# Miniprotein binders against Checkpoint protein hus1 homolog (hus1), part 8

Target 1, 271 residues: Checkpoint protein hus1 homolog (hus1), of Dictyostelium discoideum (Social amoeba) (q54nc0)
Amino acid sequence: MKFKAKISKASILLKTVQNIMKIYNECICHITPDKLRFIIQSDFNDGMQVFCEIQRSLIFENFTIESLSDNEIQFQLDLESLRRVLQSATSNGVSDIFTNLTKVRGGPVLHFIIKSGTSGTVIFQDIPIVLLTAQQMAQINEPTLPDPLVHILLPNLKNLQKVIDKMKNISDCLKIMIAMNNRLSFEVETSSGSISTFYSGLDHPQFGDHVLSPDLQATVCVDIKKFAKVLHIHQLKPSEVVLCLYERSIIVHVVLTDIMITYYLPVLIKN
Key: E = the ipSAE of ESMFold2; O = the ipSAE of OpenDDE; V2 = 0.75 times the mean of E and O plus 0.25 times the DockQ between their complexes.

## First folded at step 2 (miniprotein)

Design pa17 (from P6 with E8Y T13E V15F; at its last look DockQ between E and O 0.01; V2 from the best seeds 0.00; counts 0 for: pae E 22.8 > 1.5, pTM E .563 < .8, off the site)
Fold by OpenDDE base, look of step 3:
Structure pa17 (fold): chain B 271 residues (1-271), chain A 88 residues (1-88)
Amino acid sequence: as target 1 above (271 residues)
Amino acid sequence: GKVTIRVYINGKEWFITVEGLTDEELLRLMEEVFKEAEKMGITIEVRAETLEEAKEIARKIAEFLREKGLDVRVEVEGNTVRVEARKE
């Protein structure tokens, strides 16, 4: 088993890591010849899941991967550790960063070499990892969901984050309503009433071959703090973000150039 | 009674509707709105069970905004009282 690469877009990778780590610190990394995937599973994170896919060519140069499992490697790692490494590489100006899979007395590690272009210094860092088998990886699947009940493009995320940050101080339960007539609303209940934020004129992306009726609408409740964590993705300046409502979950699809991030949040069951 | 307050910030991009607020909650909301709209014009529409109640709420809002140093205009359109505020 071999893996080595130069990280060409450390800044992008850092921003990605900084965002997904807000969900959970422990992550599964899956490296293939074509893709770099980060997976956060629900069993460990109060029902939240994250599937992040990055085109390998965006992040890695001088890329080599060899394994008995179709040249794929998968492992568990601590995102904070990865963040620290990437932060070090990006804070010291223009730096070359290299990574490879190796083993030390303590077990398998991702080894990093950071070469500063300004100071000439070389920094070595190791991140302990847990190697996963192909069989174990096969058990880690992205949820297959049917077509959403309703879906809509989110408005400006930075502004939305500000609104949600205010609402989170009122209630933990965020009511989300999507109407297929280009309308989105958020609502929280107060002691004496409710506060609602409305958006109109939002586009609906096309999902599949089915066109939903403009008269269709759906409403769900989610944990507002969990939703707020997702909204930090605005820092990556995505081209579009799609919110999908299901009966038992919501999905937030984030689309970037050569990057796709999907967040899964559970719906709160009102008894 | 049921009071509906619609706040428009950043033009027509989005609006906030508040229903059933106490005076204290209203003031808190206004503080938050003001933080976001400090550099922008804001429009607030107030509807209540009676026009008189709407006017009273609008008056409170207007006073708040004036205390913040904004130019405030109050207009009545039908059953809705509109408060417009701008920073000069």
Scores: ipSAE 0.047, ipTM 0.588, lowest interface PAE 2.2, mean pLDDT 88
Fold by ESMFold2, look of step 3:
Structure pa17 (fold): chain B 271 residues (1-271), chain A 88 residues (1-88)
Amino acid sequence: as target 1 above (271 residues)
Amino acid sequence: GKVTIRVYINGKEWFITVEGLTDEELLRLMEEVFKEAEKMGITIEVRAETLEEAKEIARKIAEFLREKGLDVRVEVEGNTVRVEARKE
C-alpha cells in the first residue's frame, strides 16, 4: 500500500479541517485516485454528520496511490493533529509540504515533510492513524435520502450567523421555515412570545428534473447551537449554500470550487 | 541523524520527527510545546539513532522545562527517553 503527494493548497485544506472539526475531532479520511474525503459519522456527536469531498487535483501534486482495494486507502485520524501540522506549515512563511503513508514502531502513520523555503529547515511530523479495511469502509455510507420537503439558498452566511448567534442566547430550539415561494424564516420562542427574522427573494436551486410547487412549505425545529456551528462554514466563502428540510433531519449542502461539504443535523422531536 | 520527539498532552499525541536537529530547532519546539501544556502536565518521549544521543536531547529538554519552573522526571525505556514535567 502506497500513498505519496505534495500538498499544493495547504491554506484551503487547513480552513476546511478547522471548520469540520468544530463538529467532531475524529474522522475517517478516504483517499481515492480522484478525491480526498473526510467523513464525520459518530455516535458521540449527537447525530450530526459531515461528508466533505475535495477533488484530488485541488490539493495534491505529484500524487501516487496504490492499493489492492482499487487504489483506495482509508483510515481514522485525529483532526486536531492534522490542523497542527497544517498550521505549522502555513503560519511561518512559504513551506513545501509532502505527505506519505508509512509505518513506524508505534504503527501506521501519515508522515509529513515540511521544507521551509527561507531557511532550508526540514521538519518531519507523523500523525498516527488507524487503517480501515475495504469491508469496514463499505459500512460507512452517506445517507441516501429522497427529495427534500423544501429547499432554499441561504442568504449571506456571515450576516445570518450574527442573527443566529443573538437568537441562541434566547432559546435552545430554532424553528426554521422554508416556503417554496422564495421565503425563509427563523424563530425562537421567548417567555412572552417569539422573535422571528424573515428573508424573501431567495432562490431555489433545482434538484433533479422536477420543480416543487411554490405553494409548498415546511417547518422544523433544530438545536440552535448545532445550527450555529454549521454557519461557521462562511469562512470558506462558499459559492452556494443550500438548506434542505426533511422529516427527521436538515441538510446543508456547501459548494465551493472543487470542494463539496454536506452537513446532516437532526430535527428535534416534540410531543 | 533522525530524531523523533513525541509529546503527550491530556492523552493526545503531538509529535515531531526532525532530521539534523539543532539547538535552535529544539528550543523553538519546546516553546511551542510549553504554550500548549502550560495548564497541564506534559510527557515527552525522545528517540534517536543512539541512546546516548536521545539522553543528551532529553537533558536539554529537562533543563528548559526546569528553567520554566516545572518539576521534571526523566526515565529510560529501551532506546527511548521519557521526560515528564508538571507544574509544582
Scores: ipSAE 0.000, ipTM 0.147, lowest interface PAE 22.8, mean pLDDT 81
Fold by ESMFold2-Fast, scan of step 2:
Structure pa17 (fold): chain B 271 residues (1-271), chain A 88 residues (1-88)
Amino acid sequence: as target 1 above (271 residues)
Amino acid sequence: GKVTIRVYINGKEWFITVEGLTDEELLRLMEEVFKEAEKMGITIEVRAETLEEAKEIARKIAEFLREKGLDVRVEVEGNTVRVEARKE
C-alpha cells in the first residue's frame, strides 16, 4: 500500500481540521482516488457524528495512491496532531508540504515534509496512525435517513453563533422550531420565562430531489453546546447551510466549493 | 546534519526532525511550541550528531523558555538532552 501527495491549499485543510476537531480530537481518515474524508463517529461523542468530504484535487497534487482495495486507504488519526503539523507548515510563509504513508520505529505514520521556500531548511514531522482494513471501513456508514420532517436554510452563521453562544450560558437544552411560512426560532428556558430568537424569510432547499411543503412544521430539542460547536464552521464561509429536523436527530449540511460537511446531532428525548 | 527534537505537551508527543537547523529556524520552532503549550508545562528532548551539539541547542532552548517566564531544568540522559519547563 502506498500514498504520497503534495498538499495544496493547506490553509483550507487547516481551517477544516480546526473546525471538525471542535467536535472530537480523533477521526477516521479515508483517502480515495477522488476524495479525502474525515469521519467522527458517535461512539465517543454522545451520539454526535461528522462526515467531512473534500475533493482530492482541492488539497492534493502529485498524488499517488495504491491499494488492493480499489486504491483506497483508511486509518485512525489524531486531529490535534494534524492541526499542529498544518499550523506549523502554514505559519512561516509559503512552504511546500509533502505527505506520505510510511513506517517509523516499527509503527505506521502519516509523514510530512515541510520545505521552506527560501531558507533551505527541511522539517520532518510524523503522526502515528492506526491502519484500518477495507472490512473495518465497510462497517462505517453515513446514516441513510428518509425525508426530514422539515428543512430550512440557516441565517448568517456568524451572527447565529453569537446568539447561540449567549443562550448556552442560560440552558443546556436548545429548542429549535421550524414553523409555517419559513420561520425559524431558537429558545431556551429561564427561571423567569424564556428567551427566544426568531428568523423569517428563510429559504427551503431541495432535499435530494424532493421538495418539502413550506407548510410543514416541527420542533425538537438538542444539546446547545453541541449545536454551538457546529456553528464554528462559519469560519469557512459556506455557500449553503441546511438544517434538517427529524424525529430523533437533526442534520446540518454545510456546502462549500469542493467540500461537504454533514453534522448529525441527537434529539433530546423528554419524559 | 540532522537534529531531532521531541516535544511533550499535555501527554502528547510532537516529533520533529530538522535538516539544516539555523538559529532563526530554532527560534521559530520554539515560538510555535510555546504557542501550542498555551504557556503550560513543556518537555523537550534534543538529540543531534554529537552530545555537545545537543547540549548547545538545549541551552538556546532553555534561554528562550526562561525569557518567556518559565522555570527551566536541563538534564543529560544518555545521548539526549532533556529540557523541562513549567510556569512559575
Scores: ipSAE 0.241, ipTM 0.718, lowest interface PAE 4.4, mean pLDDT 84
ESMFold2 (binder alone), look of step 3: mean pLDDT 74; pTM 0.719

Design pa18
Fold by ESMFold2-Fast, scan of step 2:
Structure pa18 (fold): chain B 271 residues (1-271), chain A 85 residues (1-85)
Amino acid sequence: as target 1 above (271 residues)
Amino acid sequence: GKVTIRVEINGKTYVITVEGLTDEELLRLMELVFELAGITIEVRAETLEEAKEIARKIAEFLREKGLDVRVEVEGNTVRVEARKE
């Protein structure tokens, strides 16, 4: 197997890595001829999952990938290590960043070469990785869900993050209600009372050929700390952020140019 | 009793409802409102007297933050308007 590329738009990749690593600092990195994927599995983060897809052409140029498994490679990667490499490259001014898959002392590594544009300084960095087989990768599937009960476009994420961060100090459980007549509310409860924040006049995304009745509404409870971590994605200035409610989970779908990030959070069950 | 606070920000309305309002909960709400840069706040409570008391506390908080605050009664609600600078 062989993988080699020049990393373009390192700042965008850095911001993406910084955001998803707030969920968990280890992921599966999957590289195909068409895309780069970061996957955070539910087993490591109390049921939360992240699927991040980046178009290969946005991030890689001078790109070579060769494998007997449809020219795809996949491995476990420490996101903090990747963040450090990318931050080092961007902090030294404009630099050329090259990466390749190789071996050091018999172990697989993701190798980086950072060449300063202003000086002749060259920095080498290695991130140890754990290679995964095609069979292991086949067991890692994005959840197949039915149509959502309700969905809505989130309001300004930066302002929403401030609201949720304050509510987070009051309770561990966030009650989320979406009504298909353009309404969204968040509620936290204590023994002495409850605090609810309401939004109106929001838009609904178009899903497939079906339009949901404006009379539909649904309410679920999620871990507020997990939801708060998702909202840091406002730093990437996404064009659309969709919230979908299901019986047992919620999805936050983030759309950027050539980048899609989907967060899956479990619904809390009260016994 | 139940207290509802409406905050208008950039043409969007945020409605905050509190039941069994405590001083601690009011402080947290005021921090939230100030952070959202709301300039028009409408307070409703079980009684008009409760709404007036809550609005008075809100006005004090906003004035301490250097805002020019006006309070007026409209029907069963109390309106608090704040201006920065």
Scores: ipSAE 0.016, ipTM 0.436, lowest interface PAE 7.9, mean pLDDT 82

Design pa19 (from P6 with T17R E19T E25Y)
Fold by ESMFold2-Fast, scan of step 2:
Structure pa19 (fold): chain B 271 residues (1-271), chain A 88 residues (1-88)
Amino acid sequence: as target 1 above (271 residues)
Amino acid sequence: GKVTIRVEINGKTWVIRVTGLTDEYLLRLMEEVFKEAEKMGITIEVRAETLEEAKEIARKIAEFLREKGLDVRVEVEGNTVRVEARKE
């Protein structure tokens, strides 16, 4: 098995890592000829999951991958370690970043070479990893869900983050309501009443001939702190963010050029 | 001259090879290392063209870490100087 590459868009990769790391600091990294994927499983974070896919050509150049399992490799990776490598590489002006899969003292590592463009300084850094077999990877599945109850495109994420940050000081439970007549509302309850924020005139995603009735609406409750962590993705300036409500979960689909991030959050059951 | 500085933090290893190491560069490197270590110990190994040069670089590293409030131990192992630092 062999993997080596030069990392091209290090700042974009860094921002992506910083955002998903808010959910959990350890992930599964899956590299294929076409994609780089980061997966955060539900086992370690109260049922929240993240599936991040990046087009290989955005992040890697001078790319080589070879394995007996369709030229795919997968391993467990500490995101804080990856953030550290990328941060140091991007903080000091122009640098070239190379990565490869190798072994140190018999253990597998993701090796990084950071070369300053303006000096003779070269930094070598190793991130210990846990290699996964193709069979183990086959057990890691993105949830197969039916059609959502309702869905909507979120308003400006930075403005929404300000709203949610104020609400999270009041309650741990966020009520989210979507109506298929272009409406979205967020509500938290207090001892004296409730505080609600309403949005109207929002668009719904258009998926071929799959059109939901404008009379449909649904309401769910989620952990507000978990939802707030998702909104940090506004730093990447996504072109489209879709919120889907299901009976037992919500999904936030984040669409960027050559990057797709899907967050799965569990629905809270009321007393 | 050519200098090799190996830094181990939380099971991760940095190896920096420098030609013409300056005090300014060394200080910047140590500030970065200290910020990342926070609650964990730091191990730094210094190798240079001569043992005396390695000792001098290690002395500067040890002084920096002691000024940050760390307990620092310096040991010579063959042609390498090892600096270990722990929080109180």
Scores: ipSAE 0.000, ipTM 0.212, lowest interface PAE 17.9, mean pLDDT 83

Design pa6 (from P6 with T13Y V15I)
Fold by ESMFold2-Fast, scan of step 2:
Structure pa6 (fold): chain B 271 residues (1-271), chain A 88 residues (1-88)
Amino acid sequence: as target 1 above (271 residues)
Amino acid sequence: GKVTIRVEINGKYWIITVEGLTDEELLRLMEEVFKEAEKMGITIEVRAETLEEAKEIARKIAEFLREKGLDVRVEVEGNTVRVEARKE
């Protein structure tokens, strides 16, 4: 197999990596002829998942991919190492970044060559990876969920992050309520008091062919620190962010130009 | 002419090869390295056309890191100069 590319728009890729690594430092990287995917799977403790899809043409040029499995490659990747490479490449001004899949001392690596346009500096870095087979990749599936109980478009994410960051100092459980009459609220409770933040006039996206009644509402509890980590995505200035509530999970679906990120968070069940 | 600077932070290596390295370029690279380190130790290995050139570059690196408040040790290993910096 072979993979080689020049990385364009490295700043967008860097911001994407910085945001998803807030969830977990290791991911599965899946490269196809048309997409780059980062997948963070649930672990026993947290149950949080991230599925990030980026159009290949947004971030790769001079692109070559060859494999016997439909020209797809997949591997386990350390996101902190990738962030470091991209940070170095973007903070020095204009640079050319090349990447390829190769082998060092018998082990597979994702190799980077960073050529500064102004200084003539060249930085080489290898990120060790763990190659996955097509059969192993077939086991990695994005959850298939029915229609949500309720859904809403989130308000300004930067402002929301500030609100949630303040709330997480009070409680570890965040109550999220969506009413299909354009309302959203967040609440944290203790035995000594509570804090609630209310939003009105928000829009609802249409799901499939079924329109939900405006009288419907649902409330769930999630881990506030996990939810706060998701909100860092405001740094990418998404055009649309959808929050969907389900009985046992919530989904935050983030839409950007040529990038789609879906976060899955488990609902907390209180006995 | 050719200078190789190997930087280790948290078990990961950066290899920076520069031809015609200037003091301003070196300072810029070290600012970048320091931003990535925060509370971690830094190990830098310098190799150049001559040991004397490597020593001079390492001296400048050590001076920069000491000004940032790090405890710095410099050791010559063959034709390479090693700079180790730790917080506090």
Scores: ipSAE 0.011, ipTM 0.510, lowest interface PAE 9.1, mean pLDDT 84

Design pa9 (from P6 with E25D L29W E32Y)
Fold by ESMFold2-Fast, scan of step 2:
Structure pa9 (fold): chain B 271 residues (1-271), chain A 88 residues (1-88)
Amino acid sequence: as target 1 above (271 residues)
Amino acid sequence: GKVTIRVEINGKTWVITVEGLTDEDLLRWMEYVFKEAEKMGITIEVRAETLEEAKEIARKIAEFLREKGLDVRVEVEGNTVRVEARKE
């Protein structure tokens, strides 16, 4: 196996890593000729998952990848370690950042070379990784879901985050309602009262042949703290954020130029 | 009955609707709406149990908004109060 590249958009990669690590510090990194993927699995996150895809050409230049498995490489990576490397590389202005897969004392590492143009300083950093086989990677699948019950484009995320932060003080369960006539509401309730925030005039995403009746609506409950963590993505200034409701989960799909992030959150079932 | 506070956002105007007589909760949401939409119009609809109670709530809301520098317009129909405010 061989992987080496120059990192061309370190600040964008850093911001992406900072946002997904709010969900969990350990991820699977999957590098292909076309994409860099970060996957956070549901195992110890109470069912929450993240699938992040970045176009290879956005982040890597002078790129070389070779493996016996279709030139794909995958490994377990500590996101906090990656964040520190990227933060170090971006803190001192313009730097050339190179990365490659190598071994240190017999163990596989992701090696970084950070060359400061201003100071002439060169920093070497190693992140230990755990290589995964193609068979192990095949076990890591993005959930296959049916058509959503309802879907909508979220309003301004920064303002929405403030709304949800206020609602967190009332209840741990957030009721989310989407109506296909351009309406979205968030509600928290206790035995003594309720607080609801209603949004109207929102757009619905366009799917190929999928057309839902404007009379359709659905309501689900999710963990408000988990939902609030997702809204931190406003810091990346996405062009489009889609919320989809399903019977057992919700999806928040974030679209940026050459980056797509999909969050999966479980629906809270009350019996 | 339960106190219900509803805030409606349509991209241009924030609307807050309240049922019942919980002044403290009403004012908390009013301050939130004002901070976020201080350059936008605010519409508040309150439904109380009686006309007398509706008028008292309307008075408190109007005074609160005027203290924040907003020009307010109040209309009462039955036990429902509508307060409109604009900030420049």
Scores: ipSAE 0.015, ipTM 0.430, lowest interface PAE 6.2, mean pLDDT 80

## First folded at step 3 (miniprotein)

Design pb1 (from pa17 with T17I; at its last look DockQ between E and O 0.54; V2 from the best seeds 0.00; counts 0 for: pae E 19.4 > 1.5, pTM E .610 < .8, off the site)
Fold by ESMFold2, look of step 3:
Structure pb1 (fold): chain B 271 residues (1-271), chain A 88 residues (1-88)
Amino acid sequence: as target 1 above (271 residues)
Amino acid sequence: GKVTIRVYINGKEWFIIVEGLTDEELLRLMEEVFKEAEKMGITIEVRAETLEEAKEIARKIAEFLREKGLDVRVEVEGNTVRVEARKE
């Protein structure tokens, strides 16, 4: 089993790791000839899931992967540990970052070699990992869902984050309404009433096989603190962010050049 | 009573419905409106159960926006009070 690469765009990888680790610190890293994936499952994460796919050529060069599992390698890792390695390599001048899979006394590790161009020093860092078999990986499936009840493009995420950050100081439950006539609202309940923020003129990209009727609308409630964590993704400057409502979940599709991130957040039961 | 504040930023409609409005809640709303608008022109339409309520809310909005250094115009139209603010 072999994996070796030079990390060419460490800053993008660092920002991606920083954002998904806000959801949960332990993830599954899946490396294929074409893609790097980070997967956060719902087991101990209150039903929230993250599926992040990064095109291999965006972040890796001098890339070698060999395994008996169709040249795929999968393992569990601590995202804070990965963040520290990437932070070390990106904070100080120009650095070359090399990584490979290897084994040490404590078991399998993801090994990093950080060569500083400014100081001439070389730093070695190891991240302990838990290797997964192909059979274990086959049990990890992104949910397949029908067409959403309603969907909409989100407004400017940085500004939306500011609004949601203030609302989370008022309530734990965020009510989200999408109407297929270009309307979106966010509401929290107060002791004497409610506070709502409304947006109009937002687009509905074509989603699924059918165009939804403009008179359709749906409302769900979600954990506001978890939704606020998703909004930090604005730091990656995504080109398109689509919010989809389902009966028991919401989905946030985040599109960037060569990166796709999908967040699954459960709907809170009101009754 | 129920208050509807319609905000127009760069020609796009954004509106807020508040029940049980307090001065602190109004201030928080106006801070968000100001941050959202940044350097764009702001038009705010205030509707309330009575014209006198709408005028009072519009006066508070105008005072806040003038404190932020904006040039503010206020016009009454039926049971709606319009507040228009710009840096230039």
Scores: ipSAE 0.000, ipTM 0.229, lowest interface PAE 19.4, mean pLDDT 82
Fold by OpenDDE base, look of step 3:
Parts: sequence; structure tokens; C-alpha cells
Structure pb1 (fold): chain B 271 residues (1-271), chain A 88 residues (1-88)
Amino acid sequence: as target 1 above (271 residues)
Amino acid sequence: GKVTIRVYINGKEWFIIVEGLTDEELLRLMEEVFKEAEKMGITIEVRAETLEEAKEIARKIAEFLREKGLDVRVEVEGNTVRVEARKE
């Protein structure tokens, strides 16, 4: 098993890592000839899941991968450790970053070489990893969900984050309503009433072959703190973010150039 | 009674509706609204079970905004009291 690459877009990777790590620190990394995937599973993270896919060509140059399993490798890693490495590389100006899979006395590691273009300094860092088998990886599947009950494009995420941050101080339960007539609302209950924020004129992306009726609407409740964590993705300046409501979960689909991130949040059970 | 307060910030991009707030909660909300609107005009519409109640709430809002140094105008349109505030 061999893996080596030059990280060409360290800043993008850093921002991605910084955002997904807010969900959970432990992550599965899956590297294929075409894609770099980061997966956070729900079993360990209070029901939240993240599936991040990045085109390999965006992140890695001089890429080599060899494996008996279709030239794919998968491992578990600590995102904070990866963040630190990437932060070091980006904070010291323009740096060349190289990574490879190797084994030290303590086990398998991702080895990093950071070469500063300005100071000539070379920094070596190792991140311990846990190698996963192809069979183990096969058990880690993105949830297959049917078509959403309703869906809508989110408004400006930075502004939405401000609104949600205010609501977060009032209640833990965030009521989300989507109407297929271009309307989105958020609601929290107070001791004496409720606070609601409404958005109109939002577009609906096409999902599948089914056109939903404009009269259709759905409402769910989610943990507001969990939802707030997702909204930090605005830092990546995504082109589009789609919110999908299901009976038991919501999905936030983030679309970037050569990057796709999907967040899964559970719906709170109404007692 | 049921009180509905609609706050418009950043034009017509989004609005907040508040229902059933205490005076204390109202003031806290207004503080938050003010922080967001420091750079922009604020329009607040108040509806209540009675116009008199709506006017009283609007008065409180107007006073708050004036204390913050904003130019405030209050208008009654039908059963809705509108408070408009701008930074001079």
C-alpha cells in the first residue's frame, strides 16, 4: 500500500476540515484515484453525519496511490491533528506541502513535509491513523434517502447564522418549515410566545423527476445547536446550499466547485 | 392577548415575527434588532388584539429606538402600527 501527494490547495482543505470538525473530531478518510472523501458517522456523534467529497485533482498534485483494493485507501484520523498541520502550512506564507502514508514504530501514519518558500524551513509532522479494510469501508455507506418531502435553497448563510445564533439563546428546539411556494421559516418558542423568521422568494432546485406542488409544505423540529454548526459552512462561500426535509431527518446539501458536503441531522421526536 | 410584531431588516430580504412577548423579552429582541440594523433602516409593524394595545407596544419600541439615537416615525395604517427608524 502506497500513497503520496503534494497538497496544492491547502487553504481550501483547511477550511473544509475546520468546518466539518465542528461536527465531530474523528473522521474517516477515503482516498481514491478520483476523490478524497471525509466521512463522519452518526454512531459516534449524537446522530449527525457528514459526507464530504472533494475531487482529487483539486487537492492533490503528483498523486500516487497503490492498493490491492482497487487503488483505494481508507483510514480513521483526528481532524484536529490535520487542522494543525494545514494551519502551520498556511500561516507561514506560501509553503509546499507533501504527504505520504508510512509506518513508524507506533504504527501507520500520515507523514507531512512542509517546506517554507520564504524561510527555507522544513517541518516534519506525523499524524497517527487507523487503517480500515475495504470490507469495513463497505459498511460505511451514505444513507440512501428517498425524495425529500420538501426542499429549498437556503438564503445568505452568514445572515442566517446571525438569526439562528439569536434564536439559539431562546430555545433548543428549532422548528423549520418549508413551503414549495418559495418560502422558508424558522421558529422557536419562548416562555410567553414564539419568534419566527421568514424568508420568501427562495428557489427550489429540481430533485429527481418529480415536480412538487407549490401548495406542499412540511415542518420539522431539529436541535438548534446542531443546525448552527452546519451554518458555519458559509466560510467556504458555497454557490448553493439546499435544505431538504424528511420525516426523520433533514439534509443540508452544500455545493461548491469540485466539493460536495452533505450534512445529516435527526429530527427531534415530538412528545 | 396575541401580539404580532414584524421586523423588517435589510429591506425585504427577511422578516422576524414575534408573538406573545413580555416587555422584557421585547426589549431584548429590540436590542438584538438594533445591533443588526445599525447600518440600515428599520421598519417594525405591530398588530395586537386591539389597536390601542398595538399603539402602546409601538410606543415602547419607538422610545427604545429614540434612546438609541434614531429618528423614529410612527404611523397607523388600519389595524397595524408601523414604526420606522433611521440613523441620522
Scores: ipSAE 0.095, ipTM 0.597, lowest interface PAE 2.6, mean pLDDT 87
ESMFold2 (binder alone), look of step 3: mean pLDDT 74; pTM 0.713

